# Ledger of designs, part 20: VHH binders against Mucin-19 (Muc19)

Target 1, 175 residues: Mucin-19 (Muc19), of Mus musculus (Mouse) (q6pze0r851to1025)
Amino acid sequence: STCHVYGEGHFRTFDGESYSFDGLCQYTFLEDYCGQENGTFRILIESVPCCENGLTCSRKVIVTFQDQNIILQDGKVTAVQTAESTDCRERSANLYSIHTVGLYLIVKLLNGIILIWDKYTKVSVILDPSWQNKVCGLCGNNNGDLKDDFTTRHSSVAAGALEFANSWKTSQECS
Below, E stands for the ipSAE of ESMFold2; O stands for the ipSAE of OpenDDE; V2 stands for 0.75 times the mean of E and O plus 0.25 times the DockQ between their complexes.

## First folded at step 8 (VHH; framework vhh_7b18_3)

Design i04 (from i01 with E99D; at its last look DockQ between E and O 0.91; V2 from the best seeds 0.00; counts 0 for: pae E 5.1 > 2)
Fold by ESMFold2, look of step 8:
Structure i04 (fold): chain B 175 residues (1-175), chain A 120 residues (1-120)
Amino acid sequence: as target 1 above (175 residues)
Amino acid sequence: QVQLVETGGGLVQPGGSLRLSCAASGFDFSSNDMGWARQVPGKGLEWVSYITSGSSTKYQDSVKGRFTISRDNAKSTVYLQMNSLKPEDTAVYYCAAGDYLWDSSGFDYWGQGTQVTVSS
């Protein structure tokens, strides 16, 4: 299953729902926490505007996975440990791989999640079938049912895309 | 039904310019990557340029600085501006589309092609 966003916030969920949302904050693209503390990853996105035109020029992607922060920004992928007390040998543990194919940067995580970025506005996530019914966020819940793809952070089903997408904002102080 | 229709080909002198257009229909144009490939006489098919739905672009080295790809999602059209044309640019140019354009062999949809001839 595949979820993507491109351009001025044009989304297609894992279950095939298409919607547009042009938010200027940081949002949860995909996670497995879904209201609990026992999740294993988060993928966050932000739109990066062209100041001159106000249009979206790029996207910043932040992947939190096993105490790693993998950041896709400015055409580059960087990774840092979130826990500074970790030994340098443990930092060399390979929890992900990075590849470039044509225009795309591809980040493969050990948990079977593949992140694809065209270095500009197009961000895609591919999930193995084992993730069915286990995720939430702007990409929907990957349960094969379009009826509940607009499930908010608070586990209610929103009537429209705007309410749904704003519920996935990560900071209340952003407007 | 998916359709890609190329226009703008023709005969041009070396150093001249042409602008190719490709009108698309029958699929979600704005979410697809678009590109141009060419069939050079006596050789195989090669990619020329492509542009993602996210606005990232790539060009074959031989055309960098001379060709410019662009897209207009409102018109479902992709363009190739070809400047400073050389005889080796002579080919049939094809418009192509797909979810992810990795190389010329990865295109999902193809047009009929338009002939570009650069000669005296």
Scores: ipSAE 0.151, ipTM 0.603, lowest interface PAE 5.1, mean pLDDT 83
Fold by OpenDDE, look of step 8:
Structure i04 (fold): chain B 175 residues (1-175), chain A 120 residues (1-120)
Amino acid sequence: as target 1 above (175 residues)
Amino acid sequence: QVQLVETGGGLVQPGGSLRLSCAASGFDFSSNDMGWARQVPGKGLEWVSYITSGSSTKYQDSVKGRFTISRDNAKSTVYLQMNSLKPEDTAVYYCAAGDYLWDSSGFDYWGQGTQVTVSS
């Protein structure tokens, strides 16, 4: 299953729900924490305006996986080891791979998640079937039911896209 | 049914300009990548330019700096502005669409093409 965002905030969830949301904050695009302390990965997205009119020209993507932070920004990918990691950099080499195919940068995580970025506004995530009903965020919960795709950070179902998206802000202070 | 209809082709003198348009229907235009390819008589199909649904663009080296690809999602149309045209640009130009344009083989849909002729 595939989730993607493009343009000024057009989303398609894993279960096929389509909605639009144009926020200027940082949002949880996809994670497996889902209100629990135990999680293994988190993908955050931020819109980057480059025009005087405030239109979105690109998206910054931050992938947290194990002790690695992978940052997609300005057409480039950078990887930063978290300060909490005491493990040798050699172990990180097997956690993910990066590929350039055409206009796209592809990040493949060891956990079966593939991230595709066109170095602009289009971000896609492909999940292995093993991730069914194990994720949350703007991409939905990937449970095969489109009706509950707007499940918020608080485990409620939002009535609309705005409420849903706002619940996935990484900081409530951002408006 | 998926349709891609090219317009804007024609005869132009060297150094002239043309603007190609491709009107798309029958699929979710805004979520698809779009592109242009061309075929010179007696030669194979070659890619000219790509534009992703995220508005990332790529150009063949031979047209870089002269051609500009753009899209209007509201009109479901992709454009190719061709400036400083050369005789070597003479070809049938095809509009194409795909979910992901990895390369020229990534196109899923094709138009019928429009003739561009650059001649003195």
Scores: ipSAE 0.749, ipTM 0.896, lowest interface PAE 0.6, mean pLDDT 92
ESMFold2 (binder alone), look of step 8: mean pLDDT 82; pTM 0.830

Design i05 (from i01 with L101I; at its last look DockQ between E and O 0.89; V2 from the best seeds 0.00; counts 0 for: pae E 3.3 > 2)
Fold by ESMFold2, look of step 8:
Structure i05 (fold): chain B 175 residues (1-175), chain A 120 residues (1-120)
Amino acid sequence: as target 1 above (175 residues)
Amino acid sequence: QVQLVETGGGLVQPGGSLRLSCAASGFDFSSNDMGWARQVPGKGLEWVSYITSGSSTKYQDSVKGRFTISRDNAKSTVYLQMNSLKPEDTAVYYCAAGEYIWDSSGFDYWGQGTQVTVSS
C-alpha cells in the first residue's frame, strides 16, 4: 500500500482516495497512535511555500520512531537520538537505513515502513501488510474501504477533504 | 490503453535547438514521474532526464545546462527543450513514465521513440 503527496498538496491515500489540501501548518501524515497513547511512530509533514506567491516549493518531513527523530528538510536528512536515551550503542542498532537512489531519498524503518522523498514536494510512504487497519492520518486508515477514508482525528467521518485534513493538524494554534 | 507519443524530432545543425513533446494518455499523468532516455548509435540506451510529479529534476551530466525537462499536467504532456545541440546528441529519444523512477528503472510505460539527428 502506498500513500503520497505532491505539488500543491495532492494526496492519494493507502485505499486510493485522492484529494487536494495544502495547509501551511504541520499535519499528521501517518501514525499508529490513532487516539491512543501507546503508538510507536509518527510521520508529520509541513508544506514550505516558495516565495511571495505562496506556492509549495518543498516539504519538511519529521519521523519519530522509538528514540529517533529523522528530519527531511532542505534536500537533506538529519537523524538524532532523543535526549531521553542513555545508551549510545542502542542508537547505532539498525533501526533504520537511509539511501539515495536517483532523485529519491529513501528511509527504511525496522517496523516495515518505507518513506520516499524526491527532496522537493513529493513524499510517499509504503507500508508492509502488517500495518493493515493500524494507522491513521492524512494517508487514511489502510482498511480497504473508501467509505471511511476521511476518518478524522476524533474518529468521525468527515463529509469532505477540508474538514478531514484540518482535523490532522498537530497544533490548533496554527492558522 | 496507455500511450506515450513522442513528437518534435528531426534534423538540426550543430548548435541548434529542438523541443521534444510526449503526449500521455491512459494513466494518471499528474501523479507519475516522467523521463527521457536515448538510444545512441553504438552506445546503447542511456537516461537523459527525469522529472517527478513533485517537479524535482535530474539531468545526465553531458546535457546539464543545455537540456530542460518540464511538464504540463493540464495537457498531460512532458517536454524536453534541447539547446546547443552537438553531433553526439544524435539518438532515438524515448519518453517514459512510472510512479517512481530509479534512474533507468521503475518505468512502467515507454513510447516508440523519435529520431534526433545533429549533423551538418
Scores: ipSAE 0.335, ipTM 0.704, lowest interface PAE 3.3, mean pLDDT 84
Fold by OpenDDE, look of step 8:
Structure i05 (fold): chain B 175 residues (1-175), chain A 120 residues (1-120)
Amino acid sequence: as target 1 above (175 residues)
Amino acid sequence: QVQLVETGGGLVQPGGSLRLSCAASGFDFSSNDMGWARQVPGKGLEWVSYITSGSSTKYQDSVKGRFTISRDNAKSTVYLQMNSLKPEDTAVYYCAAGEYIWDSSGFDYWGQGTQVTVSS
């Protein structure tokens, strides 16, 4: 299943729900923490506005996977090892792979997650079937039920896209 | 049913300009990548330009700086502005759509094409 965001904030969840949300904060696009302390990955997104028109020109993506932070920004990918990691850089080489195909930057994680970025506003995440009902965020919960795609950070179902998206802000101070 | 309908082709002198339009229907236009390819008689199909659903664009080297691709999601239409046209640009131009377009692949849907002729 695939989740997409593109343009000024058009989303399609793994279960097929479509909604629009144009926020200027940092949001949890996809994670497996889902209110628990034990998680393995987190994908954050931020809209980068155009200097002239205030429109979304690009999206910054931050992937946290194990001891690696992968940052997609300014048409480039940067990998930074977290400060908590005492392990040698050699272990990181097997955690993910990066590919460029045409305009797209593709990040393949060892856990079966594929991230596709057009270096602008289009971000896609592809999950293997093993991730069914194991994720949360703006992409939904991938449980095959479209009716509960707006499950918030607080495990409630939001009435609308705005409430849903706002619940996934990484900081409540951002408005 | 998916439909891609090209318009705007015709005869133009070298150095002239044309604007191609492609009206799309039958699929989610806004979430798909759109592009243009062309075929010269007796030659193979070559990609000309494509634009992602995220508004990233790419051009064939032979048309770079002369052609501009754009899209209007509200109208479900993709455009190809062709300036400084050359005789070598003479071809049938096809509109195409795909979820992910790569340079020479990813086109899932095709239009019927429109003839562009550049001649003195």
Scores: ipSAE 0.845, ipTM 0.924, lowest interface PAE 0.5, mean pLDDT 93
ESMFold2 (binder alone), look of step 8: mean pLDDT 84; pTM 0.842

Design i06 (from i01 with D103Y; at its last look DockQ between E and O 0.91; V2 from the best seeds 0.00; counts 0 for: pae E 7.0 > 2)
Fold by ESMFold2, look of step 8:
Structure i06 (fold): chain B 175 residues (1-175), chain A 120 residues (1-120)
Amino acid sequence: as target 1 above (175 residues)
Amino acid sequence: QVQLVETGGGLVQPGGSLRLSCAASGFDFSSNDMGWARQVPGKGLEWVSYITSGSSTKYQDSVKGRFTISRDNAKSTVYLQMNSLKPEDTAVYYCAAGEYLWYSSGFDYWGQGTQVTVSS
């Protein structure tokens, strides 16, 4: 299953729903929390506008996976450990791998999630079948059913893309 | 089904310019990566340039600074502006498309090709 976004907010969900959403805040692209506290990862996106006209020039991607924040920004990827603990976790530092193939940066997480970024506006996530019906966010729920792809953060089905996408905003302070 | 039609090829003198166009239909152009490859006589097929649906670009070293790839999603068209042409650029140029194109990877769809000949 593949979900992507490109340009100034042209999305395709895992189940094949296409929509456009021109938001300039931070949003949950994909997570497995889905209203609970026992999830294992989050992928957040932010649009980065151009200088003069506010159109999207790039995207910042933030991946929270186990004890790591992996940040895709400005054509590069960095990882920052989020725990307050000072113990060294050599295995934790290698819970992902990073590859460059042509224009693409590819981040493979140990849990089988593959994140693909063209260093600009196109962000894609590939899931194997084991993630069926276990995820939520702007990418939909990956259950093979288009009828509920606009399921909001609060588990209601929105009438349109605007209500759906705004429910996945991570901060009310952004408007 | 998918159709990619190249235009803009022809004869040109060394140092000249040509602009290739590729009109696309039968697929979701705006979400696909697009690119150009060329069949050089006696050498086989080589990639030239590609542009992602996110507008990121890549060029073969031999054409950097001389060729520019661009796309117009409203017209479902990708372009290759070729400046400072050399006899070595003589080839059949193919337009190509795919959802996830990689450097040195194959494209899913190919056009018919357009001949570019650079000679005195």
Scores: ipSAE 0.016, ipTM 0.511, lowest interface PAE 7.0, mean pLDDT 81
Fold by OpenDDE, look of step 8:
Structure i06 (fold): chain B 175 residues (1-175), chain A 120 residues (1-120)
Amino acid sequence: as target 1 above (175 residues)
Amino acid sequence: QVQLVETGGGLVQPGGSLRLSCAASGFDFSSNDMGWARQVPGKGLEWVSYITSGSSTKYQDSVKGRFTISRDNAKSTVYLQMNSLKPEDTAVYYCAAGEYLWYSSGFDYWGQGTQVTVSS
């Protein structure tokens, strides 16, 4: 199943729900925490406006997986090990792989998640079937039911896209 | 039914310009990558340019600086502005669409093509 965002905030969830939302904050695109303390990964997205016209020119993506922070920004990918990690550098070497195909930068995580970025506004995430009903965020819950795709951070179903998306802000101070 | 209809081809002198258009229907245009390929008689199909749904663009080296690809999602149309045309640009130009563009792979959908002839 595939989730993607493109342009001025056009989303398609894993279950096939389409909605539009153009926020200026940082949002949880996809994670497996879902209100619990025990999670394994988090993908955050931020819109980067054009300097001249305020339109969305790119999206910054931050992937937190194990002790790695993978940052997609300015047409590049950077990986930073978190300072809190006591794990040996050797463990990090096999946690993910990076590929460039055409205009796309592809990050493959060891947990079966593939992130695709066109270095601009298009961000896609591909999940293997093992992630069914195990995720949450702007991409939905991947449970095969599009009717509950607008499940908020608070485990309620939002009435609309705005309420849904706003619930996935990483900081409520951002408006 | 998916349709890609190319227009704007024709005969032009070297140094001239043409603007190709491809009107798309039958699929979600805004979420798809769009591109142009060309074929010279007796030769294989070669990619010319493509644009992602995120507005990232790529060009073949031979057309870089001369051709510009753009898209209008509201009109479900992709364009190829061709400037400083050369005889070597003579070919049938095809519009193509796909969820992801890979130069090494095919698109999901193709147009019927439009003839571009650059000649004195």
Scores: ipSAE 0.719, ipTM 0.873, lowest interface PAE 0.6, mean pLDDT 92
ESMFold2 (binder alone), look of step 8: mean pLDDT 83; pTM 0.839

Design i07 (from i01 with S30D; at its last look DockQ between E and O 0.82; V2 from the best seeds 0.00; counts 0 for: pae E 11.6 > 2)
Fold by ESMFold2, look of step 8:
Parts: sequence; C-alpha cells; structure tokens
Structure i07 (fold): chain B 175 residues (1-175), chain A 120 residues (1-120)
Amino acid sequence: as target 1 above (175 residues)
Amino acid sequence: QVQLVETGGGLVQPGGSLRLSCAASGFDFDSNDMGWARQVPGKGLEWVSYITSGSSTKYQDSVKGRFTISRDNAKSTVYLQMNSLKPEDTAVYYCAAGEYLWDSSGFDYWGQGTQVTVSS
C-alpha cells in the first residue's frame, strides 16, 4: 500500500482516492492512534512555502515513533529523543534506518513503515500489509474501501476533501 | 500507449539558448518523475536533469546553473531551458519518465530524442 503527496498538495490515499488540499498548517499524514491514546506512531506534514511567491517549496515531515522524533526538513534529517523515552534507550538507534538513494531520502521504521522523501515536496509512505485497517489520517484508513476514505479525525465520513483534510489539522488555531 | 514527444531541438551558436519541451501521454504524469538524458557523440548516454513528481530537481554538475528543468502537470509537459550553450552540449536529448527513481537507470519510458547542435 502506498500513499503520497506532492506539489501543491496532491494526495493519493492507500486505497487509491485522489484529492487536492494545499493547507498551510501541520496535519496528520498517517497515524495509528485514530482517536485513541494507545498508538505507536505519528507522521505529520507541513507545507513550507517559498519566500518569493508563497508556493510550496518543500515539506517538513515529523515522525514520532516510540521515543524518537525524526524530522525531515530543508533536505536533511534530524533525530531527537523525546521526553517519553523508554528504559531501553540503547535500542532506539535500531528502531529506524535512514538511507539516501539518488534524489530520495528513505526512512525505514522497524514497524514495517517506509517513508520516502525527495527532499522537497514529494512524500510517500509504503505500508507493510499488517497495517490493514489500523491507520488513519490524510492517507486514509487503508481498508480497501474508497467509500470511507474521507473519514475524519472524529470518525465521520466527510462529504469532501476540504472538510476531511482540515479535520486532520493538529492545531485548530491555524486557519 | 505511453508517448513522450520532444520538441525544441535545433542548431544554435555557442552562448545561445534553447528550450526543450516533452509532451507526455498514456500514463499518470502527476505521479511520475521526469527527466532528460543526452547521447553525446563518442561518449555515450548520460543523464542531464531530473524533476520528481514533487518538483524536486537534480542536475548534472556540468549543466548546473545553465540548465533549468520544470514541469507543467496541467499540460503533462516537462521543459528543459538550456542557456549559455557550449559545443560540448551537442547531443541527442531524450525525455524520460519513471514512477520512483533510485538512480539514472530507473526510468521506465523514453522518448525518440531531439538533436541539439551547438556550432558556430
């Protein structure tokens, strides 16, 4: 299953739904919390505008996985250990791997999630089949049913992409 | 089915400019990475520039600062603006496309090529 975003907010969900949404806030691209507090990861995205003309020049990607925050920004990657660190800190460096191949930066998480970033606007996520029906966010719910791919953060099915995508905003103070 | 058609090649004097266009059809242009390669006489095939579906760009060092790749998803077209052309830029230029590119050998589709000749 592959989900991606590119350009000025052109999304394709895991189940194949295509939509456009060029929000300027931080949004949940993919997570397994899905309205509960027992999740294991979040992938957040932000569009970074050009200073010259306000178009999207890049994306910032924030991955929260166990006690790690992995930040993809400005063509580089930074890992920061969170305050939610486990007692098994020595194994944190083995929870993910980072590779650069040609145009792409690839983050492989131990949980079967592969994040691919072209260091600019294109972000792709590939899920291992074990994630069926276990995820939510701008990438949809990965259940094989296009009819409910616009499921909001509050478990309702939105009539259109705008309502759906804005429900995944991480701060309601951003317009 | 898949078609990539290059235009804009021709004869130009050193220091001149050309703009190549590549019209694409028969595949999901918006989700594909696009690029240009060239066949230099006596040297073989080399990549020139790539632009991802997310508009990230990469250039061969010898053309960086002189060539600019861009794409227009509404027209399914990729452009290569070539400025300050040198005789060494003489080649057949090919448009290419692929969904995910890990190196220059990963393009899935190729055009027929357009000749660019830089000569006085």
Scores: ipSAE 0.000, ipTM 0.255, lowest interface PAE 11.6, mean pLDDT 77
Fold by OpenDDE, look of step 8:
Formats: sequence, C-alpha cells, structure tokens
Structure i07 (fold): chain B 175 residues (1-175), chain A 120 residues (1-120)
Amino acid sequence: as target 1 above (175 residues)
Amino acid sequence: QVQLVETGGGLVQPGGSLRLSCAASGFDFDSNDMGWARQVPGKGLEWVSYITSGSSTKYQDSVKGRFTISRDNAKSTVYLQMNSLKPEDTAVYYCAAGEYLWDSSGFDYWGQGTQVTVSS
C-alpha cells in the first residue's frame, strides 16, 4: 500500500482516501507510536514555501528510525545519529539504504518501509503488508477502511480534513 | 479510458520555437508524472523531458537550456516549450504519463504523437 502527498498539500492515504491540506507546520506523516509510548519509527513532513509567492516548492522530510535521523531537504539526504541514543546495544550497520533513481531519492528502511521523494513536493511511502493497521498519521491507519482514515492523534475520527491534519501537528503552538 | 492528445507540432525554421501541449484524461493527472519522448524516423524512442507530480523536472542533455516542461493540473495538461530549435530536433514527439517516471521505461500511458519538423 502507498501513501503520498504532492503539490499544495494533496494527500492520498494508504486506504485510498484523498484530501487536501496545506499547513505550514510540521506534521506527523506516518508513525507507529499512535498514542503509545513505544514506537519504532516516525516520518515528519514540513512544507517549504517558495521565496516569493508563498506556494509550496518543496517538502522537508524527517525520518526517525532507531538511532538515526534521516533528513530530506534541499534536494539532498543527510543522516544524523540521534544524540539521545545511548543504549549499549549493538547497532545494525544496515538500518537503511539510499538510492537515487532519476529525480527520486529512495530511502529503504530495514523495517520494510520505503520512502520516495522527488526532491520537491512529492513524498510517497510504501508499506509492506505487515504494517496493516499498525500505523497512524496523515497517511491514515492502513486498515483497509476508508471511513476511519481521518483518525486523529487522539484516536477519534475527525469530521474533515482540516481537523484531521491539525491533530497531527507536532506542536500545537504552530498555527 | 486514458487519453493523451498532443498538439502544437508543425514546421519551423532553425532557431524558431514551438509549444507542445498534451491534454490528459481518464486517469488521476495530478498524482502522475508526465513527460515527453521523441522518435526520429529509423531510430529508437528517446526521452526528452519529464516532470513529476511534485514539479521536479529533468531534461535530456541535448535539449537542456532550450526546452522547458511544465504542467497545469487545473487543465490536466503538460507542456513542452521548445526554443532555439535545431534540425536534429525533428521527430515525432509523444506525450506520456506514469505514476513514477524513473526513466523512459516508467511511462504507463502514451499519446499518438505530434510531428515536429525543423528545416530551412
């Protein structure tokens, strides 16, 4: 299943729901925390406006996976180790791989998640079937039911796209 | 059903300009990548340019600086502005679409093509 966002905030969830939302904050695009303390990954997105016209020219993507922060920004990918990762566990050398295919940067995570970025506004996430009903965020919950795709951060179903998207702000101070 | 209809081709002198248009229907235009390819008689199909649904663009080296690809989602149309045309640009130009255009092999849909002839 695939979720993607493009243009001025056009979204298609894993379950196939389409909606539009153009916020200027940072949002949870996809995660597996879903109100729980335990999670394994988080994908955040931010719209980057054009310098002069206010249109969305790109999207910044931050992937948190284990002790790695993978940042997609300015047409490039960078990886930074999380400073808080101080556990003594042996780290896997192959937590993710980066590929460039045409205009796209592709990040493949060890957990079966694939992130595709055209270096501008198009961001796609592909999940293997093992992630069914195990995720949340702007991409929905991937449970095969369109009716509950607008499940908010608070585990309620929003009436509309705006309420749904706003619930997934990483900070409520941002408006 | 899917349709891609090219317009804007024709005869032009070297150094001239043409603007190709491709009107798309029958699929989700906004979420798809769009592109142009061309075929010279007796030669194989070569990609010219494509634009992602996120507005990333790529050009073949031979057309860089001369051609510009753009899209209008409201009109479900992709354009190819061709400036400083050369005789070697003479070909049938095809509009194409795909969910992800990795290369020319990523196209899922094709138009019937429009003839572009650059000649003195």
Scores: ipSAE 0.798, ipTM 0.910, lowest interface PAE 0.6, mean pLDDT 92
ESMFold2 (binder alone), look of step 8: mean pLDDT 82; pTM 0.826

Design i08 (from i01 with S105G G106Y; at its last look DockQ between E and O 0.03; V2 from the best seeds 0.00; counts 0 for: pae E 11.0 > 2, placed apart)
Fold by OpenDDE, look of step 8:
Structure i08 (fold): chain B 175 residues (1-175), chain A 120 residues (1-120)
Amino acid sequence: as target 1 above (175 residues)
Amino acid sequence: QVQLVETGGGLVQPGGSLRLSCAASGFDFSSNDMGWARQVPGKGLEWVSYITSGSSTKYQDSVKGRFTISRDNAKSTVYLQMNSLKPEDTAVYYCAAGEYLWDSGYFDYWGQGTQVTVSS
């Protein structure tokens, strides 16, 4: 299943729900924490506006996986190890791979998640079937039910896209 | 059903300009990548330009700096502005669409093409 965002905040969830939201904060695009203390990955997105007209020109993506932070920004990918890593060389080995195909940068995680970025506003995530009903965020919960795609950070179903998206802000102070 | 209809082709003198349009229907235009390819008589199909749903663009080296691809999602239309045209640009130009245009040859849908002729 595939989730993607493009343009001025057009989203399609894993279960096929389409909605629009153009916030200026940082949002949880996809994670497996889902209100639990234990999780294994988190994908955050931020819109980067154009200096001239305020339109979204790009999206910054931050992938946290194991002891790795993978940052997609300014048409490039950078990887930074977290401070928790004691043996950076051994832990980072084979955790992810990066590929460039045409206009796209592709990050493949060891956990079966593929991230696709056109280096601008288009971000896609492809999940292995093993991730069914194990994720949450702006991409939905990937449970095969379109009706509950707007499941908020608080495990409630939002009535609309705005409420849904706002619940996935990484900081509630951001408006 | 999916339709891609090209317009704007024609005869132009060297150094002239043309603007191709491709009107799309039958699929979610805004979420798809769009592109242009061309075929010179007696030669194979070659890609000219791509534009992603995220507005990333790519150009063949031979047209870089002269051609500009753009899209209007509200009109479900992709454009190719062709400036400083050369005789070598003479070809049938095809509009194409795909969920992801990774590289040349990854188009899912094709138009019927429009003739562009650059001649003195």
Scores: ipSAE 0.651, ipTM 0.855, lowest interface PAE 0.7, mean pLDDT 92
Fold by ESMFold2, look of step 8:
Structure i08 (fold): chain B 175 residues (1-175), chain A 120 residues (1-120)
Amino acid sequence: as target 1 above (175 residues)
Amino acid sequence: QVQLVETGGGLVQPGGSLRLSCAASGFDFSSNDMGWARQVPGKGLEWVSYITSGSSTKYQDSVKGRFTISRDNAKSTVYLQMNSLKPEDTAVYYCAAGEYLWDSGYFDYWGQGTQVTVSS
């Protein structure tokens, strides 16, 4: 199953719901926390404007997976271990791999999640079937049912995309 | 250390044919699944075809009956025979390799790509 966003905030969820939302804050694209503290990953996105009129020129993607921060920004991928380490065995390239295929950067996580970025505005996530019903965020819940794809951060089903998408904002200070 | 090198791309008229080759090194070719993906101009990356280590094949619906994937384990090479080419087949084609990744449509190793252009 695939979720993507491109251009001026044109989303397609894992279950096939399409909507537009052009927010300029940081949002949860996909996570498995879903209102709990026991999650294993988060994928956050930010639109990067190129002018004051709000036109999107690129996207920044932040992946938190175990003790890794993987940042896709400015056509580059940067990975930083977020925990203090007393030996290099706590850091492992086995947690993820990074591939370049033409214009695309592909990040494969050990947990069966594949992130694809065109180095511009398009971000795609592909989930292994084992993630069915286990995720939430702007990409929906991956349960095969379109009617609950607008489930907010607080587990309610929003009537429209604006309420749904704004519930996934990560910072309350952003306008 | 792993290398995948594509050859055989080029410019061809609609209805024409091309044969892509991918020479592999740095891993046990015969135990790995092999595949082809393409990046279509203005669109995203999409899988085209793959062939398992056991020689089972799968094809994207839009290429079934026109494209044929094959492998030669003695030469560590995978091929994509592309017949009846259409303008929508224009893309950069990538060779890919991996063990048991075929059901995800993505592989552990990728080549540099070869351009295929179908135009009158």
Scores: ipSAE 0.000, ipTM 0.254, lowest interface PAE 11.0, mean pLDDT 78
ESMFold2 (binder alone), look of step 8: mean pLDDT 83; pTM 0.839

